# Designs tried in a protein design chat: VHH binders against Protein EXORDIUM-like 6 (EXL6). Part 22

Target 1, 305 residues: Protein EXORDIUM-like 6 (EXL6), of Arabidopsis thaliana (Mouse-ear cress) (q9m8t8)
Amino acid sequence: REPPSQIPNGTLDLSLLWYGQFTPTQKERVHDFIESLNFDAKEGLDPKVSAWWKVVESYQERFEVKDIYRQKKSNRTVAPRIKVKVVRSYVDEKMKYGKELTMGNGEKLVETAIGNMSKVVPVVLLSAQVRAHGVGFCDGTCQHNALAKIKGQKEPRRYIMVSNPEVECPGECAWPFHTADKGPRGMTYQPASGEVGADALVIQLATGLADLATNPDLTKSLFKSETTPYNDDVKKNHESSSMYIVDPATKCTRVFGSGAFPGFTGRIRVDPITGGAFNSHGINHLKFLIPSIWDPKTKSCWTPM
Key: E = the ipSAE of ESMFold2; O = the ipSAE of OpenDDE; V2 = 0.75 times the mean of E and O plus 0.25 times the DockQ between their complexes.

## First folded at step 10 (VHH; framework vhh_8pnl_2)

Design k2 (from y3 with S27F; at its last look DockQ between E and O 0.47; V2 from the best seeds 0.62)
Fold by OpenDDE, look of step 10:
Structure k2 (fold): chain B 305 residues (1-305), chain A 122 residues (1-122)
Amino acid sequence: as target 1 above (305 residues)
Amino acid sequence: QGQLVESGGGLVQPGGSLRLSCADAGFIFSRYVMAWYRQAPGKERELVAWITTGGETNYADFVKGRFTISRDNAKSTLYLQMNSLKPEDTAMYYCAAGYEIYLYSPDRFDYWGQGTRVTVSA
């Protein structure tokens, strides 16, 4: 069986489709974040987005994932790097399929994102103008890491779709930049970029990318049956009681720092100048708030802080 | 603000070749979709070609295989190899950069160079 074509040779090629209208800040933040994944700043401030991504990369060495990556027991003490690149970025500003997405239309967006490229991971980003309830967003789902049947292709293609966290269930998807819809009313933070829609989008994208990289095979749950106290909502969305496919990042939803509990992000930092919340540094010393990743060894959500 | 600087323009005979370069100073070159535009005297600016960060290319209909757009990310340089030049190709050629390709407005780019003049004359 050919290794999953999604990360050929250690490279994750992203094809972005911006569906709708996005602000320059949103687009820039997404690009900045993606570049930050592989940015090893010599003089950078800790913690780093790249360190977070290294944790993601480390999953390749885990037994549960080794089979997925078909990586021969290499005596390599260090997990292979996963380089993330945007190879294509398209904008559908007219929203060809309308503002209300159906499942069928969602698949068409994925097709659009793929184009003629066979080795890309399509990432569909939905603007604030788009309602994506028909695609299954909200109710605890802020991003989709799923498979789409693409016409002319024998195998379904993996894709990431991110709804607009500012308008689609913002209490869930834009937390902590928005008041939570459910649970304890904790502190609301300001985004480091100044735009809730931008930083929240990055959180969801980061979640999706981490899940994709750690679990390239969506058919198998990497961590069966481990419930985190933070993810009670994820249980509701999976009809079948028995197979809670919880990907590492999704499993740690709403955890951004050490000591997190419902309604509390955990230990994060606030920029004294911008007032923005962050837990990591990216390119050019940009500050990001990124999600945590489940560590199966410690059985806890790992955060940069 | 980053600056795009075009070079390589000049006078060439019909059937001749030119290689245009666009150097990116101050931008993360690898982030941008790059494009070449041209504007002939008295005409509107028109797209010649674009290239995505991944190397996907698109050409205007008038190119007909005569031009090749390429990029060197390591050098932060965009190229346009122009072969079989025609008098109709006489124009100011502009380098453009953008984060995205707009499906319905493919001529929308965020950054522009000052241009380099190409004159094809016998």
Scores: ipSAE 0.817, ipTM 0.919, lowest interface PAE 0.4, mean pLDDT 87
Fold by ESMFold2, look of step 10:
Structure k2 (fold): chain B 305 residues (1-305), chain A 122 residues (1-122)
Amino acid sequence: as target 1 above (305 residues)
Amino acid sequence: QGQLVESGGGLVQPGGSLRLSCADAGFIFSRYVMAWYRQAPGKERELVAWITTGGETNYADFVKGRFTISRDNAKSTLYLQMNSLKPEDTAMYYCAAGYEIYLYSPDRFDYWGQGTRVTVSA
């Protein structure tokens, strides 16, 4: 039997856990950003959030995806799509483990977000009231793309954790919506949503999703949906001698537009009506400020603008 | 604009079965998590089951495999198949919908029906 002529699309199913109190704007902003990742309508303004996501998807032109589906070499390369969906959203407004989390309680939140779903990426979102220092935030880290040991499972699970930095560490993790704690005191901007925490969460989530979806350890999982690949026994090849980039969105931290340097976002736009800063468009003409992604072909950060 | 309307309640004898339905009058059904809750006389409302937009389900421990939640997106209808009914299952049963499942706050859904009564005779 011959292999299929095209590589099938991947699926990234997210299970959210909102830990603590969030405003409606914060929840809507995150959901709207996620929906915008696969919004590729001909109508709408450029640059699009979905065009940014296509840069993430282009990482899947690597040999690993072709090997999974036993594609022959050809002059024609087409990156597969990765459809991102929220399949469940849990809320713990009562903060079962309190406002100060430990690493152990952080892992329990990841377990809760997983529930009984074997193929989801858990995303834990911590509200501004949570002191997230105990799980590693605010010491150079503004989002997690990491592994958690799950009770009763042999293999650790990949997860994303983000924390609204509005109270605990806005100068480290809410730039450019707040003055930076270190480095040049560059310009600051207003969040397009009107809430610093909402737009900071989007930047953190975008970074975590891009880093996760480009990780070669996850390539097989992303494309092992209902469609069974032809070669399930392909050994996992970590880090090739070419084009392997660890966490390519984190590598471009604080770069939002062309010409960025410490204290300067690079070229971005400001909405003349709302005053909000943005570099991309999503669903319903919403405007987002999203991070850059390292492009190994140009050896530079790919910027929306 | 989503109004949820439950039906299918009634009186049954122990060991009997009922199938509850919840109809959606708006755009709620295809975009939201759907859930069944119940409230026995003098008790707090408690979760029975929920089902995601993608069809994943979760059940309260007291269900013990006796109830099955399902949804028919073509008919915009949520179901609860209740088998092996016991007198302890006597309650008002409510349909609920929302984007989120509130883990420790049983009344925290965006939309609620008025309920349908299930009575299991002793």
Scores: ipSAE 0.525, ipTM 0.773, lowest interface PAE 0.9, mean pLDDT 82
ESMFold2 (binder alone), look of step 10: mean pLDDT 80; pTM 0.818

Design k3 (from y3 with S105N; at its last look DockQ between E and O 0.01; V2 from the best seeds 0.00; counts 0 for: pae E 14.1 > 2, placed apart)
Fold by OpenDDE, look of step 10:
Order: C-alpha cells, then structure tokens, then sequence
Structure k3 (fold): chain B 305 residues (1-305), chain A 122 residues (1-122)
C-alpha cells in the first residue's frame, strides 16, 4: 500500500489559505514556525522547535502509526524525516463566503486551499473577522482536523482549519496569552511575537500539524486506552462517537512545560527583553511557545522543557 | 527587506529569445511567491507570470507558451525564459516577490525590483 497521500516521500506540503485580514506578524509568525520545524537551531538555543518535530516524526516508528505509514523496515534506528513545506499561500481578504462560516462554506474554503493539487494538505486560517461556530469551533475546539468532501475527488481530503484564537473562545484557544475561561485562571503570559493572535495561532497550528503527522488516518484512534490528566473529557467525532480524543497533541492541550497542571503551563521561559513566553527556539533565534505531545510510553505529555 | 535585482534585458530581434533573471539578496527567497510583471510605454503594468513556492505557475494570456517562469531556490534566483519575442513584448520587466497570493488583488506583492528593459525591434 502506498503511504498516505498527504505525506508522500516524507514531505508534508501545506497549502495555506488565509481567510480574512491578517497582520504581517501573524503571517510571518506562522511561516517562521513552519520553517522552524525542519530547522536545527545553533548550539545553545535549546530546546528547539525541530526537536519537537522530531518527536512527531518518531511516531512513524511507533505503535499503530507504523501501519498507517506502511513502514516496512522495523530495523530503522531513526524515524524518517517529515519535511514540511508551504507550497502556496493564498489570501482571501474579501472573505468570499462571509464572516459567518457554515459547514458548507468551510468546505468551500478547503476546496479553495486545495485547488488542483492532489497531494497537499490544505490549512485554512481564519482571521479575527471570522466567526466559525458554525463549523464547530469553540467548546474545546480551537483547531479542526477533519475530512472534507471535495467536488470531483473520490476520497475525502484531510484538512486543518484554525479559528482565530483572539476572538473564537480566547480563554480556551489563546491560553496562556489570555485568561482562561474555565478552571484556575492562573498566570497569563505575553506572546514572544508581541501579538496574542500570532502566537496563539501558532499553538493551534502546531497542534493541528502534530496531530495530522502522527495520525494521518483521521478515522483511527492511535491510543484508545491512553488517558491524560489534562484533557480526558473531550470527545472527538471519530467513527465511534464515544471515544475520547487520542491525538497526541490535542491530548496534551494546555501543557507547555514540565510540571504542568490545570491552570499552570508548566515550566516555560520568559524572554527578559520582550517578556514573551516560550519553550522552544526556531529559525533565526525566534522563540516559540509550542504544545506538548503525548508519549504513550511514559504516559505523559512530552514538552521541550 | 528583500532586494530584487533584475538582469538579462536588452535588445533583441523579433523571434529572438531572452532570459531574464531576478536575484534576491535576501535569505528567504524560498518563502516568496515570485512574479514577473511588465510595463510597456504608455501602458499599465501587467502580470506576465507567477510561480508559487511549490512551483505552481500561472501565465498571462498573452504569453501563449512563449515564456517560462522558473525558480532556483538554491541560487535565490527567479528566471523568465522568453522565446519567440514580439515587438509587443517591449517593456520594462519587473520582478516581484510576496509571501502570499491575494486572490482578489493579485498584483499585491511585498517587494519589487527596479526592472530590466526588454526591447524587441527589427
């Protein structure tokens, strides 16, 4: 069987659609983050975003993911690399389908992002002007990993859609840069970029990308028996509606460092100059706050710190 | 700020060929959607072709297969191979770079070169 079409030959090709108006910082931050996935920072700048992505890559050699990726060689000491590239970036600043998205309109956005490319993963980013409750955002959902039926295609296409964390449930989606809506309010942090909408967007995108890369088959749960102390009550629409979310990044929502507990990010760093919170380094010494990933071996959320 | 420098323009006879180059001195060439524009005397600037980061290309209708846009990320250079040139192709050719393609404002790019002049004359 051919490997998943969305990651052919170890490459994840992203087609970005920016729906609405975004700041230059938001766009740059997203691009910088994506580039950081495969960028090894200079010595002394640990932890690295790329190290985080290596953990994601390691899933290819672990558990049920081997089957998903059809990895035949069990003797590989190192998991294959997943290169992530933006193959195109489109902006719909007019918001062709309006500011209030329906499920149908959401699919159209995905279609727009796909275009005529068969091997890309469409990533739809929604601006602060957009309300996306109609497509299932909020109530514990800040990013969508789902399948869309695309006209003219036989098989549904996987896509990532990210709502704007500044306006769509910011207490959930922009935490820790925004006061939490639920649970202990704890401490809020400043974003390293200076923009909550940028860094929070990156967190959600990172979550989506990690989940996509670790679980390319959305219909399958990787770790059905795995539970986390942080997010066990969230149900995901899988074939069995009764299953808890088991995607590695989503499972570890709101965990950013060691020692995390509800209302506390865990151990993270604050840049003394910018005051921005971060837990990893990317390209050009940029600092990012990125989500944690579930480790089924340790039954814990792995963090860069 | 990206510095785009066009080269390769010149005088050519009808039916001739030119290869334009656009060099980016920056380090983020691979992130850019690149485009060629041209502006003939007394006319508005018009799109010739663009190429995405993934290599997807789009051409203006007047190109009709005569021009090929390509990029070399390793060299941070954009190319426009122009064949079968016509007098109507006489223009200043500009290189443009952007992070995104605006669906409803396709002429919006972040950086522009100074241009290279192409003259097609018998």
Amino acid sequence: as target 1 above (305 residues)
Amino acid sequence: QGQLVESGGGLVQPGGSLRLSCADAGSIFSRYVMAWYRQAPGKERELVAWITTGGETNYADFVKGRFTISRDNAKSTLYLQMNSLKPEDTAMYYCAAGYEIYLYNPDRFDYWGQGTRVTVSA
Scores: ipSAE 0.818, ipTM 0.914, lowest interface PAE 0.4, mean pLDDT 87
Fold by ESMFold2, look of step 10:
Structure k3 (fold): chain B 305 residues (1-305), chain A 122 residues (1-122)
Amino acid sequence: as target 1 above (305 residues)
Amino acid sequence: QGQLVESGGGLVQPGGSLRLSCADAGSIFSRYVMAWYRQAPGKERELVAWITTGGETNYADFVKGRFTISRDNAKSTLYLQMNSLKPEDTAMYYCAAGYEIYLYNPDRFDYWGQGTRVTVSA
């Protein structure tokens, strides 16, 4: 008789650095979105942010995570869960490195977000006051999921960087809450939070988290356990997988619902009381607009609605 | 829009020299960090050297003063002077351009040449 096989739940411990001045709405919106990822109350309204996160989690089955841990599959195949938690926040309202970021100062912000913690994902949030063109924002890119070389470490560290786009590039990075500056102008919508920057930051962070959590280079750190065998050949195995796709949320940029095309978000809802656009529900019945995620089996974007 | 075209590869004896060139047929050169990457058969692509729009340079440790990256803005051309070549330098060499934050994230670079082969005979 064999024991049942189980894969442990994964963890994503986030260390946030808030660089510049943010409104209370912007800070609360980001935290509420993060909490909504693992909030799976059956009594809440659908579609749920947690259901969207389960699509991200399902990528771990597609990379055959069970082989990573050398465990037998249970009688019922279940995708492992990834718990997302903010474990530290650091606020720099005075902007130690000024408003005009360079690559070097961007690296130092990532280092600050890491602090002394060896197992965190640093998340750098840049306020609307910051000019981040020198680190790549507003020229085809609205968020970063990337590696940084950290002084004193031999291995690069994965980070997420987001930038409130409401001043520098709202037409590129705050759509659909602002008219698009390229392609069909399309219809615009009001942000559910009442602030363009707050809801744009959520879209950017959601994109970065989804792209990060589906990156096969992070599977080891997500699921490594002291007591569970780990297959160190994961990188070699997943590199040969036909299901691998780089940055599946970024691949669905500007797709928020079924039937999307350039200039049209796809099917989304508008709150009849606030006028705010959304496609998902989170904690406290809050409403969010979050991106779609590429599904390599269907060769299309999986949409919240 | 922009096209990067490498040239200057070939077969060389150990200790020899080659100069690789990368021509920009578009508007890439003045806007982005330019870099050389290499990939040996069965190996992952690795960064060799980069140069910013302002001329700041950086090199991988394995070059150890043997390679020099430079740019000629008037000709829109990037160069890699490779001296004291060793058999382990055998690889396909790629010119690339993108934002500096992606230097260690080559999957995020959008502008790549097709490569030029360098073979250093054993």
Scores: ipSAE 0.000, ipTM 0.244, lowest interface PAE 14.1, mean pLDDT 79
ESMFold2 (binder alone), look of step 10: mean pLDDT 80; pTM 0.817

Design k4 (from y3 with L103M; at its last look DockQ between E and O 0.78; V2 from the best seeds 0.69)
Fold by OpenDDE, look of step 10:
Structure k4 (fold): chain B 305 residues (1-305), chain A 122 residues (1-122)
Amino acid sequence: as target 1 above (305 residues)
Amino acid sequence: QGQLVESGGGLVQPGGSLRLSCADAGSIFSRYVMAWYRQAPGKERELVAWITTGGETNYADFVKGRFTISRDNAKSTLYLQMNSLKPEDTAMYYCAAGYEIYMYSPDRFDYWGQGTRVTVSA
């Protein structure tokens, strides 16, 4: 099977659109996180963000194997690497389409993010000034992986849109840096960056990127029959109306370490200096809290820790 | 903090060519959107061109195909090939680097060089 159009030649090119005002920390954390996906930290800084991304990459192999079971002999023994690059990063501080987003305006943002680039994945990041209920955020949705019809293009384009987790349903989208709105109230952690909006944003972005990379075709679930012990509540309507399919990262929402259960993140670390919670290391010794990914082999949420 | 150092400026005759370079001593050049600005005597600083991390380029209207912005990530160097130079191109040319392009504030960059002087005179 030809690699998904979104990952040509093993590269995921991201076009970022920052819609609204963001702090330097927010922007830096996002960029640092993205860079960390393909960065192998020095020894002693385990677990690594890059190791997490390798798990994401492994889905390609699994998919190919499945396809191979459907189709004859794939000679590929190793999952190809997915290099992630920011090819464009634009900021719309004026919020051209207003603070209250409609579905129509959301599509326009996606168009803006795409520009004239044919092979990019647009990532639209919404600031704290933006309300995005009109585009389907909250109620269990913190990041949106969807297809947009772009004028002049024959095929819909996949995009990631992330609402601001600090203001848009923070109890859901900024957990564990914010008190949960629902379920057991567990311990609230501090973000490693010092900003809830930054680290929570990274969590949601990571979720979106993982889901995108593991399931480049939104129409097909790689793992239709798999349930997670942690969160089966997220139901995504896919083409087949009969089965709720959840993408691998979304399936493991709110799982950040081993031993997780509702209201508990699982085993994570706290930086003794910053007091920030983390479960992985990225570039320049930065610490991140990143989501878990469903492992179809173990039928569990894989975490760095 | 990125240290940008421009070079390649000088005196050139009308119709001549110059190639400006901007070297980043930092390790994260590949993450930057890079830009060239210029400031003529008595005038405001103006954008000449920018190039994204992905290689997307944008030029000011006055460039009219005469200048080419490019980057070498391996060398952590930004270039501006200037051809068909005119006296009006006389200015201090500045290299700028940033993580983002602000759509409504094109002059907003995180780092700036000290500039290199270009003089076009007969």
Scores: ipSAE 0.827, ipTM 0.922, lowest interface PAE 0.4, mean pLDDT 87
Fold by ESMFold2, look of step 10:
Formats: structure tokens, sequence, C-alpha cells
Structure k4 (fold): chain B 305 residues (1-305), chain A 122 residues (1-122)
């Protein structure tokens, strides 16, 4: 019998770039959601945003991060904690590249979000004034988790890009806060923040963070430790043999609760005071609607409720 | 939110040094981007330096390596070490804090201190 082994705790340091005009509610909502990921108090109402994040963290166990960091393999593995922190937040209200982005200046925004910081995940947030179709939004895509080549760096950098969809493609990317463009129109709900754009941004960011944090390409930057050296050979082997899935939150698009089907979110709650829809609780008793996470063991979406 | 209080200003000879401090009694100092600004009589307020929650720094060109911004998140305190002071550094120095850095509106911070006076005698 062996003592439990713990995969090293990690960090996810975010550098935000807000491109365009955002309301204070939109900015605060995103910051509050990010803080809620780290909020692991035993008291308070369930389900918690942090419990959802623990599901994401548990994917590191399935990816066998312990082998990558040369830890002793054990039947009693403890999943790591990943602390998520905003280390810089830039705002470009003037929209240096205008309202219509191209792939090229989309990449320049990622470079701006990185700046001189070598160990951050850039997150670019596009306001409702931005026409983001030129960088691949809409038509099936509501957030990006992608790679960008950065000038002066050998390896490409993973980034998240999200777009407030309330003007350009609300029927695709703001559901359930707007009627759907395709498929059953289904039920719609009010956003818990009172702003469609704010709560849609949270769904997109949550999806991007979950998909990013479960991506094996980021293991070195997430879990590098001086006491548990990184093993590049195991990383290559795990890509071919591990039980990970690509983009587990994106795989559960439009699933927010148990029993979901096209046109129906699944079971979620409505705040009796505000009328806002939610499936999780964060800091300060705030309520959030966040996506489900694909579980390859059950071959179904793990739902917050 | 916190209350920002500067200290450490005073009269100094050219070539001398001062260390300014800015304390925040608030509960979320670690979330702030912190900055130092200065305003000489008859001039507009200008950025001296800022420092992010992650420790990234930016300095105005006139600083030219003479000043160092730093922060101690455990003590909720921002510092500005000023060396090789010149008479043109005479100004009221302010600390500022906010969650975001506005790229094209650099004076846009949520919170400002009342300032501490630095005088470099000719």
Amino acid sequence: as target 1 above (305 residues)
Amino acid sequence: QGQLVESGGGLVQPGGSLRLSCADAGSIFSRYVMAWYRQAPGKERELVAWITTGGETNYADFVKGRFTISRDNAKSTLYLQMNSLKPEDTAMYYCAAGYEIYMYSPDRFDYWGQGTRVTVSA
C-alpha cells in the first residue's frame, strides 16, 4: 500500500486585452468569473464554479501528468489544483486595427496581449463593435483556442480569443440568451448579470479556459517545477496513448444541464429575484451559466447540475 | 476597494535619493495595476511608472533608469525608489490603482491618492 501521490499544482496566468468598448458590467463579470475558479470555500451554495473547475483539473490525472513530471505512479493519485490569475489587463478602446479584424491583425492583438511576458496565456476579448467574422467567428465558432507564432520566439503560443456576440451573431453565440439561428428555436433565458454580452462572454471564456487547461501541449507551461523535471518523451507518447479528448467543453456546446437536447439547455435554475438563468455559484453569491465538460469515461457531458 | 496613502516625500539636494511609499488598506491590493504619476506646478499630470500584478513594469522616458517601481503584495504597499534626483523632478507625486491599463487613455485609473510633495533644491 502506498501513500497518495499528488501531481504538482499549476498556474494559469492570463494576460487580457480588451479590444473595443466594454461596459463596466462586462469587465467585472469576466473578472468575477475568473476569481470564482479559485474560490474553493466549503461553505456557500452548490454547485460551485470551483467544482466545475475541479472537473477540468481532473483531466490532468487522465492525461497522466504524473508521468510527464516523472512522479511515482500511484493508484491513489490526487488531482492538481490550477490557480487562475489575471496578471495584466490592457484596454484598447480606440481599436487600433478598426472594427473589422483580419487574421493578420488578430495575431497582432495576441502579440500585444503577450507583450514582454514569456509565461502568460493571452486572452483577447472583442467587443460588440468588432466584426469578428474575418478572424473566424460565427458559422460554428464562438471562441478560439488556437496557436499564434510570436516574433522572436521559436515555439508558437496558445491563446484564447472571445467575442461579445450580441450584434454580429447572437443567434449562434449568445444562446440561450437569444433565440438560435439554426435548429429548434427552443427556450431562451435572461442573463444573470442583466447583460447578454457579459454572460455570453463568460460562457465563451469558460469554454476556452477548459479546453486550454486540458490541452497536453500546455503541460510544460502549466506544471513546470524545479522539483519534478519535465519529461518531453512522455509528452509525445501520451499524445498517442492517453484518454484525453480534444476540446472537452466545446464538445458539450449548448449543454448547460442534465437532460439537454437541441433547443433545450438541460436543467438549469432561474434566480427568483432577478430572473437570471444560472447553473453555478461563484464569489459573492454571484450566479453564472457555464458550459458542460465532456467525460470520456461515461461518454456524456458532465453537467454542473 | 482600498484607500491609497502616499508618504516619503520631502526636500532633497540634487543627486540625492528618496523612497516613496503608497499603502493600501484595502482587501484586493493584489488585483491592482499600480502607478506613480507626478504633477509639477503649471503642468499636466504625467505618468512616471506602472507595475502590473504580475510584476511587469513600464517607465516614462524621462526616468532613464533613475527610478525603480516595485510592490510588496503581502504588505499592500507600492514603492518608488528615486535616485539621482534633479530639480526638474520637483512635483507632487501621486499613486494610482486600477484593474486595467487603458492603452490610449493612460490617466484612467479607478483610485488616486492625495499625493506627496518632492522638492529638489537647485
Scores: ipSAE 0.551, ipTM 0.758, lowest interface PAE 1.2, mean pLDDT 82
ESMFold2 (binder alone), look of step 10: mean pLDDT 78; pTM 0.800
ESMFold2, look of step 11: ipSAE 0.547; ipTM 0.763
ESMFold2 (binder alone), look of step 11: mean pLDDT 79; pTM 0.807
OpenDDE, look of step 11: ipSAE 0.779; ipTM 0.898

Design k5 (from y3 with D107E; at its last look DockQ between E and O 0.57; V2 from the best seeds 0.65)
Fold by ESMFold2, look of step 10:
Structure k5 (fold): chain B 305 residues (1-305), chain A 122 residues (1-122)
Amino acid sequence: as target 1 above (305 residues)
Amino acid sequence: QGQLVESGGGLVQPGGSLRLSCADAGSIFSRYVMAWYRQAPGKERELVAWITTGGETNYADFVKGRFTISRDNAKSTLYLQMNSLKPEDTAMYYCAAGYEIYLYSPERFDYWGQGTRVTVSA
């Protein structure tokens, strides 16, 4: 039988675990960024966080979603929309597994974030008090978009883990809000929120979400299992193309605007009232600095500015 | 401050049933986790159940199988169906709302109702 005639909008349900102590600003900033992904109002200033998210969504048309639904020709390519929602937010101020994380304890944090929900993406946020080198931070990486084996489950679960890098590795993972450890020591910028950790967490989470949402396994989870007779065969036929755009935000690490090079963010703005650096606008007139996204057509980073 | 108003409390015999309601007079209901807590005189306030905006539930061990939490987002109303009531269930029952669930500090909710009294006679 023929697939449905339209692509349904998908929903990406996040379950957050805040591990350790966080300021209200850090929590608000992350929640406001997530809400800004869904904010498509025609009013307000450009560039918008939601426009950046639409670039991420556009990568879905190269994969199973368009092929599953056998899209009709249109004047413009229209990608399915992904609404991002926090469906649960856990806080562990007691740090049940301590301040020194290992891969084993990291998996337990992912299990905690999942809880009893079968269809969420767990997001673990580590506070500045947590030493996360044992789970891979500060050694070339500043966020995880990875798989974890969960007790009692056959399939591994995809998760995002981010860390407030203010104590452990600010020069690696809080740039440009802190002087870089390596490379040119260009100008630093002030975080728009007033807290280095809050805006660093947003950059890391934005990177993880973009890399996750362009992953063909997530696309399959969001769109394939409703009413479609083609889901299994279509993925098999297009598996090779997904390898060319893996982790498109990670591929543009430290690129925040056009003309970026080592030591220079690219062209970004500074709010004349607050002094905060940004390249996008979100809800409530908030301003964010978010990463660029690799564009395989141009073989370069798509930049917000 | 949100405005949560509980109702439906009363006196009931052991083994009986009661249905509590909590109405949201503000705009917090659709965004927040909703919970029921109870407090007997001289005792700590304790979690009974919570429910997320998407309908995921969690129950304290002492009430599993007897109580059912539910929510109607269109009516901005939270419910607790209590069956097989015991004298130990006698307490003031409170509705609570919060964005975060504190795993090891369970009384950290942002909004609380004034409570409704449930008495299970001996």
Scores: ipSAE 0.542, ipTM 0.764, lowest interface PAE 0.9, mean pLDDT 81
Fold by OpenDDE, look of step 10:
Structure k5 (fold): chain B 305 residues (1-305), chain A 122 residues (1-122)
Amino acid sequence: as target 1 above (305 residues)
Amino acid sequence: QGQLVESGGGLVQPGGSLRLSCADAGSIFSRYVMAWYRQAPGKERELVAWITTGGETNYADFVKGRFTISRDNAKSTLYLQMNSLKPEDTAMYYCAAGYEIYLYSPERFDYWGQGTRVTVSA
């Protein structure tokens, strides 16, 4: 059986659609982050975004993911690399389908992002002008990994949609750069980029990408029996009361460093110059705050630091 | 700030060929959508072709298979192979680079070169 179409030959090709108006910082941060996934920073700049991505890659050799990726060789000492590339980046500033998205319009955006490309993962990014309650955002959902039926295609296509964290439930989706709406009110941090909407967007995108890469098949849960103490709110989005968060990154929502607990990010760093919070280094010494990934072996959320 | 430098323009006879190059001195060429534009005397600047980071290409209607846009990421260079040139192709040709393609503002790019002149004349 052919490996999942989403990561053919070890490549994850992203087709980005920026729906609405975005700041240059938002766009730059997203692109920089994506490039950082496969960039090994210079010595001394640990932890690295790329190290985080390596953990994601390691899922290919672990657990049920082997089956998903149809990996035949169980004796690989090193998990195959997943190269992530932006193959296309479109911007719709006019917002062709309006500011209030319906499910139908959401699918159209996905279609726009796909175009005629058969092997891309469409990533739809929604601007602050867009309201996306109609497509299921908020109430525990800051990024959406789903399948879309695309006209002319036999199989549904996986897509990532990210709502704007500054506007759509910022207390949830922009945490820790925004005061939490629920739970203990811990410390609010500044984003390393200087823009909450940029760094929060990266967090959500990172979450989505990690979940996609670790679970390319949405038909089943990777970790059905595992619960995390950090994300009780995700219960609402799952049909089964017994099934908590199943995707590795989503499972570790709001965990950014070691020692995390509700209302506390865990151990993260603050840049003394910018005052920005970060837990990893990317390209050109850029600092990012990226989400954690569930480790089924340790039954804990792995963090860069 | 990306510095785009076009080259390869010149005088050519109808039916002739030219290969334009656009070199990016920056380190992030691979991130850019690249495009060729041209502006003929007394006319507005118009899109000739663009190429995405993934290599997807789009051509203006007037190209009709005569031109080929390509990129070499290793060399940070954009190319426009122009064959079967016509007098109507006489223009200043500009290289453009951007992070995105604006669907409703295709002329919007982040960086522009100074242009290279192409003259097609008998």
Scores: ipSAE 0.800, ipTM 0.904, lowest interface PAE 0.4, mean pLDDT 87
ESMFold2 (binder alone), look of step 10: mean pLDDT 81; pTM 0.820

